VHH binders against Small ribosomal subunit protein uS2c (rps2). Designs and how they scored, part 27

Target 1, 281 residues: Small ribosomal subunit protein uS2c (rps2), of Bigelowiella natans (Pedinomonas minutissima) (Chlorarachnion sp. (q06j20)
Amino acid sequence: MNFELKNFNTIRINKNQTILIKTTNLENSSKEDTYQFILKMLKAGVHFGHKIKKWNPKMSPFIYQKLQGIHIIDIIQSYTYLKKACKLVYSKSLTDNYNTFLFVGTKKQSPIPNSIFYHASRCNSFYINNKWLSGMLTNWENTTRSINTLKYLKVYQKTNMFSKLSMKTHSIIDKKKNRLEKYFGGIQNMTSLPSTVILVGQHNEITASKECRKLGINNITILDTDCNPEFVDLFIPANDDSSSSLNLILGELQVAINIGRQKFCENLKTWKNSSSILKQI
Key: E = the ipSAE of ESMFold2; O = the ipSAE of OpenDDE; V2 = 0.75 times the mean of E and O plus 0.25 times the DockQ between their complexes.

## First folded at step 16 (VHH; framework vhh_vobarilizumab_d1)

Design t5 (from t1 with K104R; at its last look DockQ between E and O 0.51; V2 from the best seeds 0.69)
Fold by OpenDDE, look of step 16:
Structure t5 (fold): chain B 281 residues (1-281), chain A 121 residues (1-121)
Amino acid sequence: as target 1 above (281 residues)
Amino acid sequence: EVQLVESGGGLVQPGGSLRLSCAASGFTFDDNYMAWYRQAPGKGRELVAAIYNDDSTHYADSVKGRFTISRDNAKNTLYLQMNSLRPEDTAVYYCARDDYEWGRHRYTDHWGQGTLVTVSS
């Protein structure tokens, strides 16, 4: 698909279709920069929704048009909501030293699990990309026990602590360890509930969403045209089926988190130098 | 040009209340992270309270339950309601905006001139 900037108000997405851009809603340092970013989003396929028949009618406000049997997401809204989400995660990482981010996406045979792992790792965040087990957040005590067991078994394997055990017993232990690693490996260092959950694939992660809501944990979700916007506090209308779209969106969020954390650390260094002098008096 | 102007500071007795205001201009107020900081004599600057672009809030432990941050988007004004003030709350209070520059992967912060709050018997 070829994209061209027609003017400061519209973007052509093909020979016959244009996207109207309301410049008043695009507050960036430069209109040109905004347009360039929107073009990047389009190139990444952010605007491609699902087949028309698979849509959730509640997503209608975020759908721009139908194209060849597919819903086209309003890219301007995608931009706006992504921007808002990035500002939010930046700010959260800026102010809270205990702020932890949990990336969640477990849809099999999709680019989601790999994208989740990649971007969570790049911002030293936690992730669930294999399977969400019921109660991971709402039963935090059990989760903690599982994590501790995993840690214990990992040490066991390293130190041969149970060298006197039969081969059969070792096999059982290894299986248990591998299972725990599979499900809890991405959160093995998570010592408290996350402050923010970034969720991809709403249908597959409905349990996670519900747990977040129950606990009052902030949930940012990428919503495709088949999703329900009523279940999320903050969402980004976008294609959640393509690696390019996910990488763009999660990449922006990840970068925002890292920048916020960096600034937080800088601030702490500046402030500690002032407070340590007073504690000695 | 981004401008932040604090007001409302003054002398108050322990247990008293003050309301600080920050008049903001030069940016879209409701879509920005805003915060109050303070700096006591001989101490470093510290975060007091913050309000995020989703209107959720954050407070330092020392002021939780006593201070409330809020905003009036129609007036482009940030507020800090300070109740049950203590001598240790004595400081210059600053209003700040910290903006994540979308697409540029950088941030900019702006600060007001500050307003003095003195809590003394």
Scores: ipSAE 0.860, ipTM 0.951, lowest interface PAE 0.5, mean pLDDT 90
Fold by ESMFold2, look of step 16:
Structure t5 (fold): chain B 281 residues (1-281), chain A 121 residues (1-121)
Amino acid sequence: as target 1 above (281 residues)
Amino acid sequence: EVQLVESGGGLVQPGGSLRLSCAASGFTFDDNYMAWYRQAPGKGRELVAAIYNDDSTHYADSVKGRFTISRDNAKNTLYLQMNSLRPEDTAVYYCARDDYEWGRHRYTDHWGQGTLVTVSS
């Protein structure tokens, strides 16, 4: 069961199981830091895929082995792709304002919507965590109208005029505002299309993925073993069912965005704000 | 040791073209964010163009359609092709590299010494 090859090391998954890692796939200058992070990913369950029968064969290159009826994702590839994604969102944060990232994940009765909200909120980014409505990005004019209506109703509900309306009219307006808040609250301050979209749960978000491709918007997608990598440009092969796995992955993206934004702000102070810098979106 | 050396600057007439080069060493060239910044005399430094680790690009609004960033990984060289130059493009142009040290949650950056581009009649 315990198996070693030239240029490989073993990592214990549990008392009875080990996996191989290729040392040549790890960066030499930080092997101990890399190893500790891989252990953290294993503890978070990043490597647990779906049941074997539910798999998409196109995910075969990212599957390490079958174990107890499920596919085990290659954790080294998960690490490598997560690193690449974090470097990308960091560098985009240097060149775009912080309003350009959109986190999307709406699968009901899963940890995805809450994790999306939590991490997007903590890096001043936008989110859709209830339902993706067709045309949210490709019909941006209509989306902007919905956002503006939501903003208007929020202000209107604070006026004396609103307080004097009938109970029936109150209820109608409250229901409309609550619906708009449910679907558009996470993007109400988004004034233009995002530059980067982070997707979780490909099957639930296939429409969002297609809209990004049509508009040329970069998307970063967490792909479990039942997903199709052909529909995504940049992906992280990983468990998308576990709160601990999602929070680890989205947390690293959150930190990368925050650090890039901090540097962007420091550069503006140092360079006394060129008008051309302020228009880069 | 990371080193960045710009070249290709000079005096050019309005409407003319220049190609800037940045020779780089000491890092994995195609895995890093690279960019061109510029600073006009008495003005703040500003981003001109960037190329990301996925090879996608970004341009400042003032240069879109006129400037093109590219890189040649075999030569470890970053380029900025500047066409339809205007007097307001006059500045010192800097090549920059920025890397997020993912495992350490910090960044490092490096800058070239700059190359002067002057656009005047």
Scores: ipSAE 0.653, ipTM 0.877, lowest interface PAE 1.2, mean pLDDT 82
ESMFold2 (binder alone), look of step 16: mean pLDDT 80; pTM 0.806

Design t6 (from t1 with D98E; at its last look DockQ between E and O 0.45; V2 from the best seeds 0.64)
Fold by OpenDDE, look of step 16:
Structure t6 (fold): chain B 281 residues (1-281), chain A 121 residues (1-121)
Amino acid sequence: as target 1 above (281 residues)
Amino acid sequence: EVQLVESGGGLVQPGGSLRLSCAASGFTFDDNYMAWYRQAPGKGRELVAAIYNDDSTHYADSVKGRFTISRDNAKNTLYLQMNSLRPEDTAVYYCAREDYEWGKHRYTDHWGQGTLVTVSS
């Protein structure tokens, strides 16, 4: 697919398709940069939705057109919402150094789990990319117990404390450890509920979304054309099936988080009263 | 050019109220992180209240329940309603914009000149 910037108002996707860009919301000085970024998004496939038959009608406001049996997401809205999301996570990181982010995406046989791990790790955030277990957030006490058990088993294995145990017993312990690592490894250092959840794959993560809502945890979700926008506080309409699309979106969020944290640290250094700031956390 | 101009400071008795305003210009007020900071004599600067681009808010523990941050996008004005003021609230209050520069992967911050709030009997 060839993309060309036709003018400041339109982007040509192919010979027969042009996307109208509303420039009224763009600052004049940044228009070119904006267009270049939009082109980058298009190249990454952010605008490709699902097959037409799989759509949620509630996503209609975010769908631009149909193309060869698939919905095309309004890339301008994708851009706008991504920008908003990045500003939000930046700001959250700015105000609280203990502000924890949890990346969630567990859809099997998809690029989502790997992308979640990759970007969460790069911003020292927590992640769940294997399976969401019911009550992970709403039953935090149980989650904490599981985490502590994992930590305990890891330490004891490392120190050969189980050297006197039978092979059978060792096997049982190893299985338990591996299971806990599989489900809780990405949150093994999470000592409190996350302040913000970044969620990919809404259908697979409906339980996580519900728990966030119940607890009043901010939920940012990438929504494809088959998703429901009513269940999310903030969302980014975008392709959630493509590695390139996910890497672009989650990459931007990850960078924003890191920049916010950096700014927070700089503020602490500048402000001679770091103790007062810590009290605010 | 980005400008932030605070107003509304003054002398008040303990238990009194003040409303601070910050007139912003040079940028679109919506979708921006805005915050109030204060600096008391001999102390470092501290965050008082913040409003995120989704209009959710954050408060320091010391002012929770007493202070309210809000904004009027139509007027490009940030507000801090301060109720039940205490002597320890005495400080210069600053309005700030700490903006994430989209696409540049950097931040910029702007500060007002500050407005003095004195709480004394």
Scores: ipSAE 0.848, ipTM 0.946, lowest interface PAE 0.5, mean pLDDT 90
Fold by ESMFold2, look of step 16:
Structure t6 (fold): chain B 281 residues (1-281), chain A 121 residues (1-121)
Amino acid sequence: as target 1 above (281 residues)
Amino acid sequence: EVQLVESGGGLVQPGGSLRLSCAASGFTFDDNYMAWYRQAPGKGRELVAAIYNDDSTHYADSVKGRFTISRDNAKNTLYLQMNSLRPEDTAVYYCAREDYEWGKHRYTDHWGQGTLVTVSS
């Protein structure tokens, strides 16, 4: 890939900020549609990295410039990787109705847990947004037992036998059920290991990333300037601190998953009712 | 214009092998989901094998371990190597391509004409 300075176009974000866009690195799609989406990404703040002091030098290829003490992520690369990720989750959704997606993000006092809950819920996918327990995937048999215990306690708490227990016993069972709901509620209907994991907040989710690699489960990770790209299979260089940036990125993945599932269902309906070529013989 | 042309079908005995080819034109071959589907007599189409835009693959349970999907990006050709063929594999096999237009939140697909594979003694 060759980069030339004369191939840049400038985009003003606001009165005090400008960004150069390299148009020669864009896909063969319509340049106007691409430009409008890049503007949407800029407005969402996808390109704002962390303070220069926090950066990981291995993110250097994905940093465009420094501005006001922070690194600015190369928005063209963000666009390109997001496009690839969306096409991938769409295509993964085509091959069966049970292809499972797991959204992971547990960083407290950030927009991450709420954003992953919101988007996973809107594409009928699973999530872990409170705490990743070691072995949640690699020790799947134990995880399944915890899920079954949670389901049992939910039913048990509604029985007459439970209503007649002491207040102390009520409290113990309530606490156990609430802890299990906290950790396993987002995966309680997951019957097998996920096919694809979408991960936000790499520093907080190192254990999840390692479990995916051990199990051969593909992961898609949002990488900010303080992250290590060597730990991921597919990534999107983007701001992971901003609610607007996260919701744009996860929203596009959510939509791609939904459209792929819609296509899968339409294909099944159409193909089960289609005529066989051999019937005409 | 996107065009997909299958070849390599024919009559084989049970336990035999065939290699299907799908010559493709009119799109960026290595950036697209491609797949083989089949339609048996009196049945609907089913997915046989897929290759994703990250080169990972998926196989229907009925063909795992016997069929291999691959592609040659330089020749714009998708392949399906079919080994240990069974009478139940008899079908018209179709090459398909799917593209997600993510900026428009919609999809397009393209299909070949099909190539007949018959497995019988």
Scores: ipSAE 0.555, ipTM 0.839, lowest interface PAE 1.6, mean pLDDT 81
ESMFold2 (binder alone), look of step 16: mean pLDDT 81; pTM 0.820

## First folded at step 17 (VHH; framework vhh_vobarilizumab_d1)

Design u1 (from t3 with G105H; at its last look DockQ between E and O 0.65; V2 from the best seeds 0.00; counts 0 for: unsure alone 62.7 < 65)
Fold by ESMFold2, look of step 17:
Structure u1 (fold): chain B 281 residues (1-281), chain A 121 residues (1-121)
Amino acid sequence: as target 1 above (281 residues)
Amino acid sequence: EVQLVESGGGLVQPGGSLRLSCAASGFTFDDNYMAWYRQAPGKGRELVAAIYNDDSTHYADSVKGRFTISRDNAKNTLYLQMNSLRPEDTAVYYCARDDYEWLTHRYTDHWGQGTLVTVSS
């Protein structure tokens, strides 16, 4: 056997096709863990891009091949960028408070809005999964006013003064609160601009991406083969149409955020105890 | 085994400058979170500055504009340039690294022994 096979593992894609994974550099994970995760990505369909006709040529470096009328994304690059993104959000969670991440994905008739809600909710993060309103971040003063109105209406609806209003007034107030909840519910507890934004579905979130760039807010984006990589700072080339692909990728980001937040909390407890001991001495 | 050794602490007058160094061994330096923390007498430990795996940086509000974190991956060394020092900056300064193993969802942190910085007349 030659030296190339020592540095590679093979993964069978179908009956007649295999790929090689380069394993030459030392990593914090075992080669078996890496292999199993790449299998998991393949089973989740992370590598299935869009129809060849719908591609963006700027994604060419991240395309492995064409198969059955669609582009196949380079799974090795998907793995590498996902690893980098997970390490980054872990580290930012370790140094930031709990209100620093915003998940964004609003594409209707897709798994994106539900996946965004599910994963953001499970790492105490904020989300926009219905519609991005222009100026949500760049006009933060106005966004804060809308958030405050939503909070006010939620409390007002529970008062005796509200219970005594006409049924017509009840309906008007309910409609206003429901509209605000639809657009601002996922950020109602966000007290300042986020430090990091996670975007899914670039075509539907161009305004959000531009607002992040204008404000200097770092964004992490899942980019399918029909997307433009020039609009993002850090991206993960991956299938953004499949529920299994989205949940795998967002799930790893969710876990990384949670672990970093856990470490941050542990550090605060340890340092408070150290402060008390020093004051005694 | 990961080892972190701080140096460069000492006595300085208000308005002076110091550069702290953290010599690191036992890991690949450029791929992971590193930071400076400090602990003043009678106070809890606090973050001073951090550098992330994309080379972006974060600073505590109390030091922003006065301190600069940087690293030299060829020398495996983390730096903290401290300018316009104030008596409130008096503390033991710690170099820290945190390694996240994303496939196993575990972390390992590493700390130096600290270097004392005293700002006084």
Scores: ipSAE 0.689, ipTM 0.889, lowest interface PAE 1.0, mean pLDDT 82
Fold by OpenDDE, look of step 18:
Structure u1 (fold): chain B 281 residues (1-281), chain A 121 residues (1-121)
Amino acid sequence: as target 1 above (281 residues)
Amino acid sequence: EVQLVESGGGLVQPGGSLRLSCAASGFTFDDNYMAWYRQAPGKGRELVAAIYNDDSTHYADSVKGRFTISRDNAKNTLYLQMNSLRPEDTAVYYCARDDYEWLTHRYTDHWGQGTLVTVSS
């Protein structure tokens, strides 16, 4: 797909389609930089929604047009909401108590689980990319027990005691460990509830979303044209079926988190040093 | 030009209340991370309270339940309501803005000059 910047107000998506960019809403960057990024989003396929028949009517405000039986998401809104989300996660990462992020996406036979793992890992965040088990957040005590059991078994398997067990017992322990690793491996180092959940694949992650709401945990969700925007406080209207789209969106969030964390660390160093100097005077 | 001007500081008795204000100019107020920091004598700067671009808030453990951060977008003003003040709350309080430029992956922060809060009997 060839995308072309026609002018500072319009982007050509294909031979017959153009997107009008309202520059009045893009105040924070040079027009050129904004356009270049929008082009990047288009190239990544962020604007491709689902088939028209699969849409949720509540997503109508975020749909730009219909193209060949598919809804096209308003890329400008995608841009705006992504920007807001990046600013939010950046800011959250500036605060010590809110420096925990959980990436959630478990849809099988999709690029979502791999993307979740990839980007969560890059910002040293936690992730659930296999299956959401009911009560993971709302029953944090049980989750903690499971995590502790996993940790225990990992250590136990390295001991001489483990070597003395029967083959049958080994097998049982190994199966238990592997099961726990499968479901809790991405959160094995999570010691408290996350401050922010980044969710991909709303239909598959309804339980996770509900738990976030119940606990007052902020959730950022990528919403495709078949999703319900009423279930999310902050969302990014975007294609959630494409690896390229997900990588772009989650990539930007991941970078924002890392930058915020870096600043957080720098601030701590600076403030500690200042305190030390004052004590010497 | 971005400007932040704090006001409302002063002397108050333990158990008393103060309301700090930060008048902001030169930027879109509602789209930014805003926060109150404080620096006590001989101590480092610390975060007191923050308000995010989704209007959610964060508080230091030491001030939870006593302090409330809020903003008035129409007035471009950030507030810190401080109740049940303690001697350990004595510090210079600073208003700050932090703007993440997500396209360039850079950030810009701005600070006010601070306002002194003294809690003493």
Scores: ipSAE 0.867, ipTM 0.954, lowest interface PAE 0.5, mean pLDDT 91
ESMFold2 (binder alone), look of step 17: mean pLDDT 78; pTM 0.790
OpenDDE, look of step 17: ipSAE 0.864; ipTM 0.953
ESMFold2, look of step 18: ipSAE 0.527; ipTM 0.800
ESMFold2 (binder alone), look of step 18: mean pLDDT 78; pTM 0.790

Design u2 (from t3 with L103P; at its last look DockQ between E and O 0.52; V2 from the best seeds 0.71)
Fold by OpenDDE, look of step 18:
Structure u2 (fold): chain B 281 residues (1-281), chain A 121 residues (1-121)
Amino acid sequence: as target 1 above (281 residues)
Amino acid sequence: EVQLVESGGGLVQPGGSLRLSCAASGFTFDDNYMAWYRQAPGKGRELVAAIYNDDSTHYADSVKGRFTISRDNAKNTLYLQMNSLRPEDTAVYYCARDDYEWPTGRYTDHWGQGTLVTVSS
């Protein structure tokens, strides 16, 4: 699909569809830049929702129109909410000494697990992309135990002691290690509860969402037209079924995290140097 | 022009309370990261408390349970309620804003002039 900016207030997304851009709520340095990014979002398919019959009526405020049996998400709202989310994760990263990020998305036979892994890794964040086990956050002690066991087994397998074991014992240990790695590998270095969870696939991750609420952990969720916005503190209305859409959204969040972390480090250096100078005077 | 003006600092006895205010102008208050920092004599600047654009808050361990950050969007004012003050809380307290410009990735920060808080018997 070829997307074109028709004018400063309208984007044509196909031959028969035009999106009106409300500029009153857009505080970008350049209107042109805003439009260009919106075009990028459209090209990535961010605006494509689910079939009309699958919708949650509570998503009505975020639906722009119906097109060929599917809901079209209001791309301007997607933009606005993505902006807010990026600002939030940036800010959280400014306080990185206390803030960690956990990316969660486990929906099988979807692009979600790979996208979660890719973007979490790029911002040195933690991830769960295989399966959410009940109590991962609410029973942090057990989670920590599992993580420690994984770490132990990894080291143990490299020892001479391991080589002296029977083949049967080897197999048992290896199976256990592999299982733990499968479920906890993405959080094996997580030493405390995350400050922020980025969640993709609300229906599949309802347990994770509930645990976040119970613990007061910030939850940012991508919500498609079949989701419930009442379950999330902060969300981004967007297509969660497309690799291109997910990569765009998670990519923006990942970049914001990295920039915030960089600034955090710079601040620490600056403040430390200032204290040193004062001590010399 | 962005302006941040702190007030409310002063001398207080240990165990006392003080409320700092930061009057903000020149930007949309509710969509920004706001925070209180402090710098004690001979020490580096440190984060005290922060409030994010979703109204969630963060506190340094040293002030948890004693300090409360809040904001009044209608008044464009940031507050720091400080209870159970200790001598080690003595510092110049600064109000700060940090704005992340999405999607360009540019960021800007602004600082107030600071207000002195002295906790002494």
Scores: ipSAE 0.866, ipTM 0.953, lowest interface PAE 0.5, mean pLDDT 91
Fold by ESMFold2, look of step 17:
Structure u2 (fold): chain B 281 residues (1-281), chain A 121 residues (1-121)
Amino acid sequence: as target 1 above (281 residues)
Amino acid sequence: EVQLVESGGGLVQPGGSLRLSCAASGFTFDDNYMAWYRQAPGKGRELVAAIYNDDSTHYADSVKGRFTISRDNAKNTLYLQMNSLRPEDTAVYYCARDDYEWPTGRYTDHWGQGTLVTVSS
């Protein structure tokens, strides 16, 4: 059954951001809601792991069975860990401003980079979906300089001085701006280190994971059967090769973040209005 | 029925210490976000400290290093240890619980009645 469509509503996150949010009315059966979401996960292929030859034995507790040469991930554990992750990002969104989340997923020739961009953009969050450069977080001063250069070049390209440059100089500046946009475009508005990093996959994102550990930044990682769970703080065992699986999981994280941000904004308005009334007379 | 009852507030001298307690019932204590908020006279309510469902914590800048949030799952009790208290810490302190009912998308919050902390000579 399609429970998600009848529960959708729209909310305003800020003056220029409107987003679709999952809402629930007058339902009393948590077991039925659980069952229907597990069916949705199964339809999305969340449970399909990698070929048995590619597996990491440390993922053994999260594998249900072997089927047709593929490991099948325990969907109940996928559900349980997704639930915990969604509750966590909601709570963090409730306690901080909206610029705290960084989504990371760079595996080429996969649905990961596009899914990362799509979902981070829809919860006003930051992303790295091309390549993680070593030191992006641990060398934050250098990263900030690169971000400032990108912002400068984007403004400079619109000036009269730029319009008068030679064809060669125009091309050199455009190439530099495009390179910076490629690597830093998703974090150009990030003014400080993120509080939470959401990683898709482990093999391409080892450097990002290590930087988070060094800096004490929490990470949430989507792990397939070929990954080592000992290297992460929180993880969701799931298929990371399927667009439908990724979009379901990242979509639920996106919705949880947006709900928490909306509650935070409503709390600030309520508490500010109450304080303003008390200052009358 | 979710129920939160604060205790441990009172009058204390600057530089002193207090330990606030919040007795909780009606929910699964160790899997929930819980927090302490405060509201000083003439000011809005603000977050003081939070503990997340992974047991990580967050503190407002004004209380870092002086306050410690913790919980005792056997007693279903949330604590706030407040050390090196200052007059600006004077406020009503509220225990709060907030639950995101995934996958349904509902969220609910619950608040205690508050306990007054007064820091003055």
Scores: ipSAE 0.712, ipTM 0.899, lowest interface PAE 0.9, mean pLDDT 81
ESMFold2 (binder alone), look of step 17: mean pLDDT 82; pTM 0.818
OpenDDE, look of step 17: ipSAE 0.858; ipTM 0.949
ESMFold2, look of step 18: ipSAE 0.686; ipTM 0.881
ESMFold2 (binder alone), look of step 18: mean pLDDT 81; pTM 0.814

